# Ledger of designs, part 362: VH-VL binders against q0atu2

Target 1, 119 residues: q0atu2
Amino acid sequence: MLDKKARIRTSREYRNVFEKGKRLSGRFLIIYYVENALDNNRFGFITNKKIGMAVIRNRIKRQLRAIVREYQGQVKNKHDIVLVARAGIGKSSFEGMEKDYIAIMKKAGLFARNANKID
Short names: E, the ipSAE of ESMFold2; O, the ipSAE of OpenDDE; V2, 0.75 times the mean of E and O plus 0.25 times the DockQ between their complexes.

## First folded at step 17 (VH-VL)

Design uj45 (framework fv_recibokibart; at its last look DockQ between E and O 0.89; V2 from the best seeds 0.81)
Fold by ESMFold2, look of step 19:
Structure uj45 (fold): chain C 119 residues (1-119), chain A 121 residues (1-121), chain B 108 residues (1-108)
Amino acid sequence: as target 1 above (119 residues)
Amino acid sequence: QVQLVQSGAEVKKPGASVKVSCKASGYTFTGYYMHWAKQAPGQGLEWIGEINPKSGGDNYNQKFQGRVTMTRDTSISTAYMELSRLRSDDTAVYYCARDKFYWEELYFDYWGQGTLVTVSS
Amino acid sequence: QIVLTQSPGTLSLSPGERATLSCRASQSVEDEYLHWYQQKPGQAPRLWIYGASSRATGIPDRFSGSGSGTDFTLTISRLEPEDFATYYCQQYGDTPLTFGQGTKLEIK
């Protein structure tokens, strides 16, 4: 589970990432990200309403939180990162989501050098 | 009416740089991402990258990484793409195009008229 | 990187005929991220079909898009003289964004 300090919580914090950051599109995810002034990373999660009903969207959020938690020690520090689930994510396996997350985080340059051995 | 108006054609020598401009009108410039694409003569389209005009945050196609710089001036609603260390195969028409700021319905709904850059010795 | 392969490269037809343009993706692309653009010589591309099947504003209903997964189609039911152009499919399903190489629809 992600610590409270590692969560993007408020609408203002989310908006800051979108407005002050940049983005990358992956197969199942889009990330919006920006450097923060903290000593830690923060993560936010958004599910596209086209994914499905609330139960499906909540399952996807839980899966993404688990993936982020698994790799959080490899993420370059001092970043706010919002993961947006794309419409096709419901068709993906957990492993498919995980692989897409790794790929998009590498493209963004957000994995530290030691994270490369996770390949 | 949304309009993207690009700077005029340029002729450059190999090794030089070129900076193409794209002036937006008819919408809130900082409310949409700006993209750039390349079309070599007789060829298809190739995506170069995008910039968040509000923050200046950018991401580039790895093929162009290290040679391309995207910037903007929000006071005149203008985006720029600079390509350095020009080669003859950089001869192409370069287009700006916009898409939405958020994740739904992402496509290029408006394009600039294109800027021909010719690289010759 | 997702490669989009369009076929045929050139399609020669007469006004009044039906045209079928194909776009095949190297990986599955969600419909909402597959788009079509029309380009005439000396002009910028124009958004034509978005989300695989939705016509952009002002696009005649003789144009229709379909397909899913890796196979997508643009159909023109009855060709008009103004429809002869090059058509590109484009994906927004993964970075880098990519275009097909185009299908040139020309008058026979």
Scores: ipSAE 0.793, ipTM 0.909, lowest interface PAE 0.9, mean pLDDT 92
Fold by ESMFold2-Fast, scan of step 17:
Structure uj45 (fold): chain C 119 residues (1-119), chain A 121 residues (1-121), chain B 108 residues (1-108)
Amino acid sequence: as target 1 above (119 residues)
Amino acid sequence: QVQLVQSGAEVKKPGASVKVSCKASGYTFTGYYMHWAKQAPGQGLEWIGEINPKSGGDNYNQKFQGRVTMTRDTSISTAYMELSRLRSDDTAVYYCARDKFYWEELYFDYWGQGTLVTVSS
Amino acid sequence: QIVLTQSPGTLSLSPGERATLSCRASQSVEDEYLHWYQQKPGQAPRLWIYGASSRATGIPDRFSGSGSGTDFTLTISRLEPEDFATYYCQQYGDTPLTFGQGTKLEIK
């Protein structure tokens, strides 16, 4: 579970990420992300009716929060990141969602890199 | 009503840079992401990248990363794509195209007319 | 990246005939993120079918799209002269966004 400090909570905060940030599309996730003026990262989660019924959407949200929590130490500090679940996510496994999260965060340059890596 | 109007054809030498413009009208410029695509003579389309017109936030296809820069000017509803260190295989028609800002309806509903860039010695 | 392979590369038919154009993806693509564009020589591409099966505004009902997973099809039930063009499929199911190489529909 993510603590309160690490969650994007209000519609204004979500709107700020969309409007001031940028976007990257993955297989099961789209992320909107922007550097923040805080001392920590914050995450938001969006599911919509195209995913499926409320039970499925609630399961997906819980699983995404668990994935984000597991990898929070790898994320570059001072970012607001909104994860939007795509239509196909309801058919994926937990491992499939995890793999897509890692892939999209790496593509976005949001995962911290080893000290000796060249970009 | 919705229009994307691109700048005219360019002829450049290898090693030069080219900056193509795409002027939007008939809609709220900052309400849609802008994308750029490349089409070499007689070939198919290749996605270059996208820009958030409101923030300037941009993401690129890895193939063009390091040589392409996308920018915009909201005061004149115009998006730009600059390609540097031009090579002969950059000879192509370059298109701008818009898609929705939010995660629903992600497709290119309107395209610019294209800008031919010729790279010749 | 997801590779889209279109077949045939060129399809030679006469007006009045049925056309079937295929698009095959190297990885599964949700149908909502598979689109088709029509392009005529010297013109920009135009959105034709979005989300595998939805016709864009103004597109005649002789055009239909279908498919899911890795196999998608664009069908023209009865060709009109204005339908001879190149058709590209496109996926928005993963970055980088990719297009097929195109199927050129030409008069026999």
Scores: ipSAE 0.860, ipTM 0.927, lowest interface PAE 0.6, mean pLDDT 92
Fold by OpenDDE, look of step 19:
Structure uj45 (fold): chain C 119 residues (1-119), chain A 121 residues (1-121), chain B 108 residues (1-108)
Amino acid sequence: as target 1 above (119 residues)
Amino acid sequence: QVQLVQSGAEVKKPGASVKVSCKASGYTFTGYYMHWAKQAPGQGLEWIGEINPKSGGDNYNQKFQGRVTMTRDTSISTAYMELSRLRSDDTAVYYCARDKFYWEELYFDYWGQGTLVTVSS
Amino acid sequence: QIVLTQSPGTLSLSPGERATLSCRASQSVEDEYLHWYQQKPGQAPRLWIYGASSRATGIPDRFSGSGSGTDFTLTISRLEPEDFATYYCQQYGDTPLTFGQGTKLEIK
């Protein structure tokens, strides 16, 4: 589980990321990201209703949180990042999801140069 | 009504730069992303990149990375696309087009009239 | 990147006929992120179908979009003279955004 301090929690915080940040569309994820004035990164998660039932959406969120947590130490500091899960992610494996996350984060330039877990 | 009005045709030499403008009206300029597309003569469309007019945040097609710069002036609701180190294959009509901030509706509902950029020695 | 291949390149038909335009993606694209645009010579593209099957505002009922996965279709049930143009499909399923090469619908 991500630390509470590492979570985007309020609607205002989400809106701030959407309006003031950049976005990048991946195969399964759309990320919105912006620099913050904090000493830590914060992550938000949004699931598309087209993904499926609430149970499926919650599963996807849990999986995305796990992925984010796994690579958290390799992400550039001082960023708010919102991950929007697209419908296709519901049919993806965990590995596929992880691969897509890595790919889109790399495209966004959000990984540190010396990141060891990214291919 | 929503309108995107682009600057006039440009003629440039190879190696030069061109800056095309796109003035928005009829809607809140900072409420929509602005995109740019390239269409070479007799060819299809190619996506160049996008900019968040509110923040200035941009995302470019890697093909144009390093040569394209997108900016905006919110005071006059105008977006700019600058392409540097021009070459002959940059000759094309360039379009601006808007889409929404949020992920539910990601399509180009309004387009500029296009700007012809000719690169010739 | 996702490559969109449209077919045929040119479609020659007469008014009143049915037109079927194909757009094939190199990988699966969600329906809501596949769109069609119409372009006439000397004009900017215009949004025609969005989300694979939704007509843009002002688009006649004779136009319809369908498909899923990698295969999408734009159908004109009964061609009108003003329908002859080039149609492009476009995907928002991955970055970079890409367009098909277009299908030119011309009068036979």
Scores: ipSAE 0.775, ipTM 0.927, lowest interface PAE 0.7, mean pLDDT 95
ESMFold2 (binder alone), look of step 19: mean pLDDT 92; pTM 0.942

Design uj46 (framework fv_recibokibart)
Fold by ESMFold2-Fast, scan of step 17:
Structure uj46 (fold): chain C 119 residues (1-119), chain A 121 residues (1-121), chain B 108 residues (1-108)
Amino acid sequence: as target 1 above (119 residues)
Amino acid sequence: QVQLVQSGAEVKKPGASVKVSCKASGYTFTGYYMHWAKQAPGQGLEWIGEINPKSGGDNYNQKFQGRVTMTRDTSISTAYMELSRLRSDDTAVYYCARDKFYWEELYFDYWGQGTLVTVSS
Amino acid sequence: QIVLTQSPGTLSLSPGERATLSCRASQSVESNYLHWYQQKPGQAPRLWIYGASSRATGIPDRFSGSGSGTDFTLTISRLEPEDFATYYCQQYGDTPLTFGQGTKLEIK
């Protein structure tokens, strides 16, 4: 689970990222991202009704939060990042979502170092 | 009504730079991303990149990275695309196009009329 | 990058006939990120169908879009003279954004 301080929680904060940020698309994810004036990174998560019923959307959101938490130390400091799940994400494995996240973050230049996850 | 009006045709020599403008009207300029696309004579469309007019944040197709710069002037609702170190294969019509800011709907709903850039010796 | 391949390259038909234009992606594209644009000579492209199947405002109901995954289709049920143009598919699912090479619909 991500710490409360590392979460984007208000609609105003989400609007700020969408309005001022850059966007980048992956296979299962779109990210919107902008540098913030804080000492830490914050993450937001959006799963729309096109993904499926609430049970599927909530599962995806939980899995994305777990992935973000695992790699939070690799993300360049002072960014607000919103992850938007694409319609096809419901068919993905956890590993598939994780690989997509790493690929997008590297493509965006947001990873300060290589992900080092021990299997 | 929404309208995107681009600057006129340009003729440049190889190695020069060109800066094309796209003036927006009929909507809140800072509420929508602006994209640029290239169309070589008789060919299809190629995406160059995008800019967020509110923040100035930009993102480019890697094929053009290092030669293209997108900027905007919010006081006159105008977006710019500058292409440097021009080559003969940069000869094309360049289009600006409007896109939704938010993830909800991502498509180019309005386009500028196009600007012909000719690169010749 | 995702490559979009359109077929046929040129389709020669007469007014009143049915046209079927194909767009095939090199990898899966979610339908909501697949769009079609119409372009006439000397003019800018115009949004025609978005999200694979939704007609843009003002587009006649003789136009329909369908498809999912890697295979998408634009269908014109009964061609009118004004429909002869080049049609481009586009994906907004991955960067870089890409377009197909176009299908030119011409009068037979």
Scores: ipSAE 0.006, ipTM 0.603, lowest interface PAE 9.4, mean pLDDT 86

Design uj47 (framework fv_recibokibart)
Fold by ESMFold2-Fast, scan of step 17:
Structure uj47 (fold): chain C 119 residues (1-119), chain A 121 residues (1-121), chain B 108 residues (1-108)
Amino acid sequence: as target 1 above (119 residues)
Amino acid sequence: QVQLVQSGAEVKKPGASVKVSCKASGYTFTGYYMHWAKQAPGQGLEWIGEINPKSGGDNYNQKFQGRVTMTRDTSISTAYMELSRLRSDDTAVYYCARDKFYWEELYFDYWGQGTLVTVSS
Amino acid sequence: QIVLTQSPGTLSLSPGERATLSCRASQSVESTYLHWYQQKPGQAPRLWIYGASSRATGIPDRFSGSGSGTDFTLTISRLEPEDFATYYCQQYGDTPLTFGQGTKLEIK
């Protein structure tokens, strides 16, 4: 689980990221991201009905939070990032989701080891 | 009716820069992402990048990273693509195209008419 | 990046015939994010089929799209003269967005 201060929780905060941010599409994920005025990163998670039933959506959301937590130290500070699960993510393995997260974060230039927006 | 109207043809020398415009009408300009694509003579389409017209947030295909800049002017509903350090292989028709602001509908439903950019000595 | 390979490069047929155009992806693409565009000489591309199988507004029912995973097909059941054009498949499943090289449908 992520600490409360590391989570995007309100509709207003999600709207801010969508409206002011950039986006990149990966195989199973789309990220929307914007630099914030805080000293920490905040993450949001969206799973919609096209993914499947509530049990599947809740599993995906839990797995995405675990992946984000695992790689939190690699992410450049001062960003609000929303992960949107794409159609087909429910058929992906945990490893597949993890690989996609790493790849898209590297493409966005949000991992500390990246010099370019797209890798 | 939705329309995307692009600026006219340009002829440039190698090393110069070109800035192509795309004026939107018939919809809320800030409600849709704008994309740019390249089509070299007799060739297929190549995606250059996208911009959020509301924020100016932009992302590019790595092949063009460092040479392309996308901007917009919301007061006149116009998007711009500037390509610098032009080479002969940048000779192409450049298209703007719009897509949905969120994640549900991701396809290019309307395209500009295209702008021919010729790079020659 | 996902490479889309279209075949054949050129398809020569007569009006009244059936056309089948192939698009193969180097990696699996969710059907929702596979699209087809029609382009005539001197014109911008036009959205033709979206989400692998949904016809865009105004597109005749003789056009159908199908496929999933890595293999997608655009079919024209009975060619009309105005159907002779270049067709491009496109994926929005991964960045960078990519297009196939196109299939040119020409009169025999």
Scores: ipSAE 0.654, ipTM 0.883, lowest interface PAE 1.7, mean pLDDT 90

Design uj48 (framework fv_recibokibart; at its last look DockQ between E and O 0.70; V2 from the best seeds 0.00; counts 0 for: pae E 5.2 > 2)
Fold by ESMFold2, look of step 18:
Structure uj48 (fold): chain C 119 residues (1-119), chain A 121 residues (1-121), chain B 108 residues (1-108)
Amino acid sequence: as target 1 above (119 residues)
Amino acid sequence: QVQLVQSGAEVKKPGASVKVSCKASGYTFTGYYMHWAKQAPGQGLEWIGEINPKSGGDNYNQKFQGRVTMTRDTSISTAYMELSRLRSDDTAVYYCARDKFYWEELYFDYWGQGTLVTVSS
Amino acid sequence: QIVLTQSPGTLSLSPGERATLSCRASQSVESEHLHWYQQKPGQAPRLWIYGASSRATGIPDRFSGSGSGTDFTLTISRLEPEDFATYYCQQYGDTPLTFGQGTKLEIK
């Protein structure tokens, strides 16, 4: 749903988040995040080959993108956020990933108001 | 050769603050997170928090939130941990330790020698 | 937070014996996120085993790590005098990072 070019696209952009940002670890995800100089948020997604074959990694990225889309309206503006899938995420349910994302984003202080699940 | 060299032992009174330093050498200081841990006498290890030495971005164990501040000076490859409003149970050895920026592995491959902080009336 | 419980608290053995140290997590931890450290009195901890089973640089092959889920083990096949120390497990399965309380391996 509401998505306007909110993707981190280049290796340099990813490296900037890792080098300049903070991180928080959850059960299935690590988020790296940093304030950007744009008027919008951007999201990046990384899956390590230890997670599984390319088909599995791509499915996890799709699921994470869906979760991010559902909650993007609650995220404070001007942040670059990279979601790194951890080992074991392939065994998690969609709902498990979603709850982990919500918990981490709350801990990071990245939600502007009430944390909603679905629009 | 990676080395982390910490400042010397300190004796403080309750209510004071202490700032421990950790000077890094033998590697690119800004390429690794720096962590701090506490070990009270005869006790195990307790994680205090971490700092990204490139940006200064920090993340603290809630147990220490509000009393700990982590900083660094990249020009001299040195990390700092300041603990305020000291109380007797803050008496401990404080260690710095580094971890890689690698995405899914977080272990401490090198540690400082430790700094004894004694808090007594 | 994830609590790591090590057992036994103290293990008294003689050189030449086999040692088995246990680390149990309050919830499942991926093996990649479970690590072991050795600490001798007056010294800093040293990385010993990472990712549950990989030996750090210079660690003798008499040390082996294993386990998954909530149960992890550090085994020393034949104790040498230099192996008597305290061993800690550490997890990075969730924030905050936590350590076990340690197992002290001492000479009987």
Scores: ipSAE 0.231, ipTM 0.772, lowest interface PAE 5.2, mean pLDDT 88
Fold by ESMFold2-Fast, scan of step 17:
Formats: C-alpha cells, structure tokens, sequence
Structure uj48 (fold): chain C 119 residues (1-119), chain A 121 residues (1-121), chain B 108 residues (1-108)
C-alpha cells in the first residue's frame, strides 16, 4: 500500500503536475510527471467512465497502486507522477498493466539505472 | 480561428543547426500540447517529440534525442524546434501540430503549413 | 516501437470505385489510439478519422474506418476526384508515436 505522504490527493496538487510537468503515453497509461521540492515521490491516479463501471474503475485503481508500490524503490526520487488510465485498461490483465507501467517509466527516464523489482 | 503559422524555408550546410518556429493563434496557446513531425521528400511522417507550452516540459523520440530541442515563448504564442548537427537525411518538411492537453482522445487536430529545411553542401 | 505497415503503397482507381486501405501494426494497438490523416501534395496532413472509426469534423460519410488489434482499414465507398491523396495511419498509444508509410491513392 502507498502511505499518505506518497499520494497526490488534492485537485490543486494534480493541477500542478499537469501544468508544470510533462507527459508520456503508453498503451494503457499516460503519465504526467514533474520533479518536486520534497524528499519523496508522490503518485496520483485517474480513472474515467470510459474504462467502465465503478467496480472496474476501483479494481484498476487498486491494481495500479499495487504496481506502483511494488516498483517504488526503482523510481528516481523527488517526483510527482500522475497515472491516467486509458479506456483500454479495463480489458487488460494485471501483467499487461505492469508491463506498460515499467515500459513508460523507463522511457520517461524515471527508473533508476540497475534498479530491481521490490518484493 | 485556429492557426499554426511556421517560419519560412531554410537552407543549411551539414553540421549547422536550424531553428523552426510555429506561431499559434485563435486559441489559448498554453491549453494544448505542441508536437513536431518530420517528412523527408517522398517519404512518410515521423514523430519528433512534444512540449508542454505551460512549463516547457518536453519529451522526444529517441531517434532525435540529443540533437533536438523544443522550446516556446508564451509572450508571443510561439513554439520552436531546434535541430543540431544537421546531415543530408535531415532534409525534410517539418510540421508543428497541436493536440489536447488532457488525456481524452489525443490526436493532431491542427497542423502548421510546414517548413522545408534543405541540408546541402 | 510500434511499426505500422500500410498496404498497398499505391492504389490506382477511378472515380466512382470503392477504395480499401489497410494499416497493420507490429503489435496490438487500442482502437482509441489509431488515427488516419489525409495529405495532398504541398499541404499539411489533415485529421480524417480518429479512434479507428470516428470521422473528424467535415469529413464526408463515404469515408469509414474500422479495425482492432493489429488490423485497421480505411474505406471510401465511392471515390470522388478530391479523395485522391496520400493517407497515413498513426498510433497515438505507445511512445514513440508512429505513422505508417502511407498509401497513395492515385487516378488510374
């Protein structure tokens, strides 16, 4: 589980990431990201109605948080990162979401060199 | 009405750099991402990268990484693409194109007219 | 990167005929990410079909898009003289964004 200090929670904080940051698209995810002035990373999660019913959107959010938590030690420190789920994610497997996340984070240069998966 | 107007044709020698401009009008410049694409003579389109005009945050196709720099000047609603260490295969028409700031249905709805860059000795 | 292969490279037809243009992806592309652009010589590309099947504003209903996974198609039911142009498919899913090499639709 991600603790509270590792979460982007307010609309103002989300807006800051969008407006001050940059983005990168993947098959199931788009990330918006910016370096922060804190000593830790923070993550935000956005799901929209195009994904499906509330039960599906809640499952996706839970699975994305699990993926982010599992790989948090590989993420370069001092970043605010918002994960936006794209419509197709509702039909993806957990492994598909995980693969897309890893690929996007590597392309964005947000994974530390030689970082390992956290158990 | 939305318009993207690019700077005029350039002729450069190998090893030089070129900076192409794209002036936006008819919409809030900082409300849309700006992309650049390359089209070599008789060839298809190739994506170069994108820039957030609010922040200047930019991401590039790895093929151009290290040679391309995207910037913007919000005071004149203008985006720039600078390509350095030019070689003959950089001869192409370069296009700017805008798309939505937010993640819903991303596509290039408006394009600039293109800027021909010729690299020759 | 995802490679988009368009076929045929050139399609020679007469006005009044049906055109079918194919775009095949090297890996699965979500339909919402697949777009088509029309380009005439000396002009910028213009958004034509987005999300595999949605016509952009002002595009005649003789144009339709379809497909999913790795195979996408642009169909023109009855060619008009102004339809002869090059058509490019694009995926706006996985970075880097990529385009097909184009299908040139020319008068026979």
Amino acid sequence: as target 1 above (119 residues)
Amino acid sequence: QVQLVQSGAEVKKPGASVKVSCKASGYTFTGYYMHWAKQAPGQGLEWIGEINPKSGGDNYNQKFQGRVTMTRDTSISTAYMELSRLRSDDTAVYYCARDKFYWEELYFDYWGQGTLVTVSS
Amino acid sequence: QIVLTQSPGTLSLSPGERATLSCRASQSVESEHLHWYQQKPGQAPRLWIYGASSRATGIPDRFSGSGSGTDFTLTISRLEPEDFATYYCQQYGDTPLTFGQGTKLEIK
Scores: ipSAE 0.868, ipTM 0.931, lowest interface PAE 0.6, mean pLDDT 92
Fold by OpenDDE, look of step 18:
Structure uj48 (fold): chain C 119 residues (1-119), chain A 121 residues (1-121), chain B 108 residues (1-108)
Amino acid sequence: as target 1 above (119 residues)
Amino acid sequence: QVQLVQSGAEVKKPGASVKVSCKASGYTFTGYYMHWAKQAPGQGLEWIGEINPKSGGDNYNQKFQGRVTMTRDTSISTAYMELSRLRSDDTAVYYCARDKFYWEELYFDYWGQGTLVTVSS
Amino acid sequence: QIVLTQSPGTLSLSPGERATLSCRASQSVESEHLHWYQQKPGQAPRLWIYGASSRATGIPDRFSGSGSGTDFTLTISRLEPEDFATYYCQQYGDTPLTFGQGTKLEIK
């Protein structure tokens, strides 16, 4: 699981990212990102009821946290990043989600060039 | 009623810059991303980029990267698109368009009336 | 980027006939991310179908959208005179956003 300090937890923190940040849309994810004044990155996750039942939403959140955790060390520092799950993500494989995440993060310029996986 | 009203037609020479405005009304301007699209005469639509009116954060189509600048003035609910180093193939009608939903279904529910930009020697 | 190819480029039909417009994507697109717009000469585009199959507010029942994956279709069951226009498909499944080149529906 992600470290507590690496998580966006409050509504105010989420609002700050949405209002002050940029966004990029992918097939399964929309990322909102903004620079922070911290020494670490923070991640947030949003799942809508349109995605499916609570069990599905919880699964997706778990999978997204796993993906973010795996690539956390490759993300440029001092960013707040919110992942918004899109409707089709419930039908996606873990690999598909991972691929989409990597692609979006690269397009956003949030990954170093030495990222482990390719789009 | 939601309305997007764009500035009037422009005639420019190659190498010049043009700045098109889009004034929004009937909704909270800072609550929705604003997009810009290009339509050359007799051609289809091309996405230029988007801007977060709240923060000014923007994303551009790489095709226009380096020549386009999107800005906004929240005090008058107006978005701007500036295109520099104009060339003949920039001749087109330019549209502003609003996203309906902030982060759910992303489509353009309202459009400006368009602004014709003509680039000629 | 995702390329959307519409066919045919021009469709000539008479009022009362059935129209079928195709939009093919270069890669799979989620239905929720595929939209259609109608545009008439001298006017801005107007949202027509969103999420592949949902009619925008005020759109007549004779219009329907369908499809998934890489193949999407806009169907007009019985053409009315006001339906003759250019229709564009658009995807928001990947950046940059892209449009099809359009299908011009003209009166025969």
Scores: ipSAE 0.721, ipTM 0.917, lowest interface PAE 0.9, mean pLDDT 94
ESMFold2 (binder alone), look of step 18: mean pLDDT 92; pTM 0.940

Design uj49 (framework fv_recibokibart)
Fold by ESMFold2-Fast, scan of step 17:
Structure uj49 (fold): chain C 119 residues (1-119), chain A 121 residues (1-121), chain B 108 residues (1-108)
Amino acid sequence: as target 1 above (119 residues)
Amino acid sequence: QVQLVQSGAEVKKPGASVKVSCKASGYTFTGYYMHWAKQAPGQGLEWIGEINPKSGGDNYNQKFQGRVTMTRDTSISTAYMELSRLRSDDTAVYYCARDKFYWEELYFDYWGQGTLVTVSS
Amino acid sequence: QIVLTQSPGTLSLSPGERATLSCRASQSVESEYLHWYQQKPGQAPRLWIYDASSRATGIPDRFSGSGSGTDFTLTISRLEPEDFATYYCQQYGDTPLTFGQGTKLEIK
């Protein structure tokens, strides 16, 4: 599970990331991201109706939080990052979501070291 | 109505830089991302990158990273694309195009008219 | 990167005929991220079909888009003179965003 300090919590904080940040589209994820003035990273998670019913959306959110937690140590410090799940994510495996997360974070230049540690 | 108007044609020498503008009107400039695409003579379209007009945050196709810079001026609703260290194969029409700020409606509903950049000795 | 291959490169037909234009992706692309643009010589591309099958505003109902996975199709049921143009498919399913090389629809 992600600790409280690593979570984007309020609508205002989400809007801040969208408005002040930049974007990158991956296969199953779109990330919005911006440097923060804190000494740690924070993550937000969004699922929308294109993903499916609430039970599917909640499963995806739990799986994404687990992936983010696993790779926390590889993420360059001082970033707010919002992960938006895309329509195809509900058909993906956990491994497929993990692979896309690693790929998009590398494309964004957000991984401080090689993140090829797949458990 | 919605309109994207680009700057006029440019002729440049190899090694020079070019800066193309795209002036938006008829909508809230900061409500849409702005993209740039390249079309070489007789060829298809190639995506260059995107910019958040509200923040200036930008991301590029790795093929152009290091040579392209996207900026904007919100006071005049204008986006810019600067391409440096020009080569002959940069000769192309360059287009700006908008897409929605948020994760829905990710398609280019309006395009600028294009700017021809010719790179020749 | 996802490569989009369009076929045929050139399609020569007469007004009144049916046109079928193909776009094949090197990797699966969700329908919501595949779009088609029309471009005439000297003009900017124009959004034609979005989300694989939705007609953009003002596009005649003789145009339809279909497909899923790696195979997508743009169909024109009865060609009109103004339909002769180059059509490009585009994917927004992964960065970098990519376009097909285009299918030029020309008068026979």
Scores: ipSAE 0.819, ipTM 0.916, lowest interface PAE 0.9, mean pLDDT 92

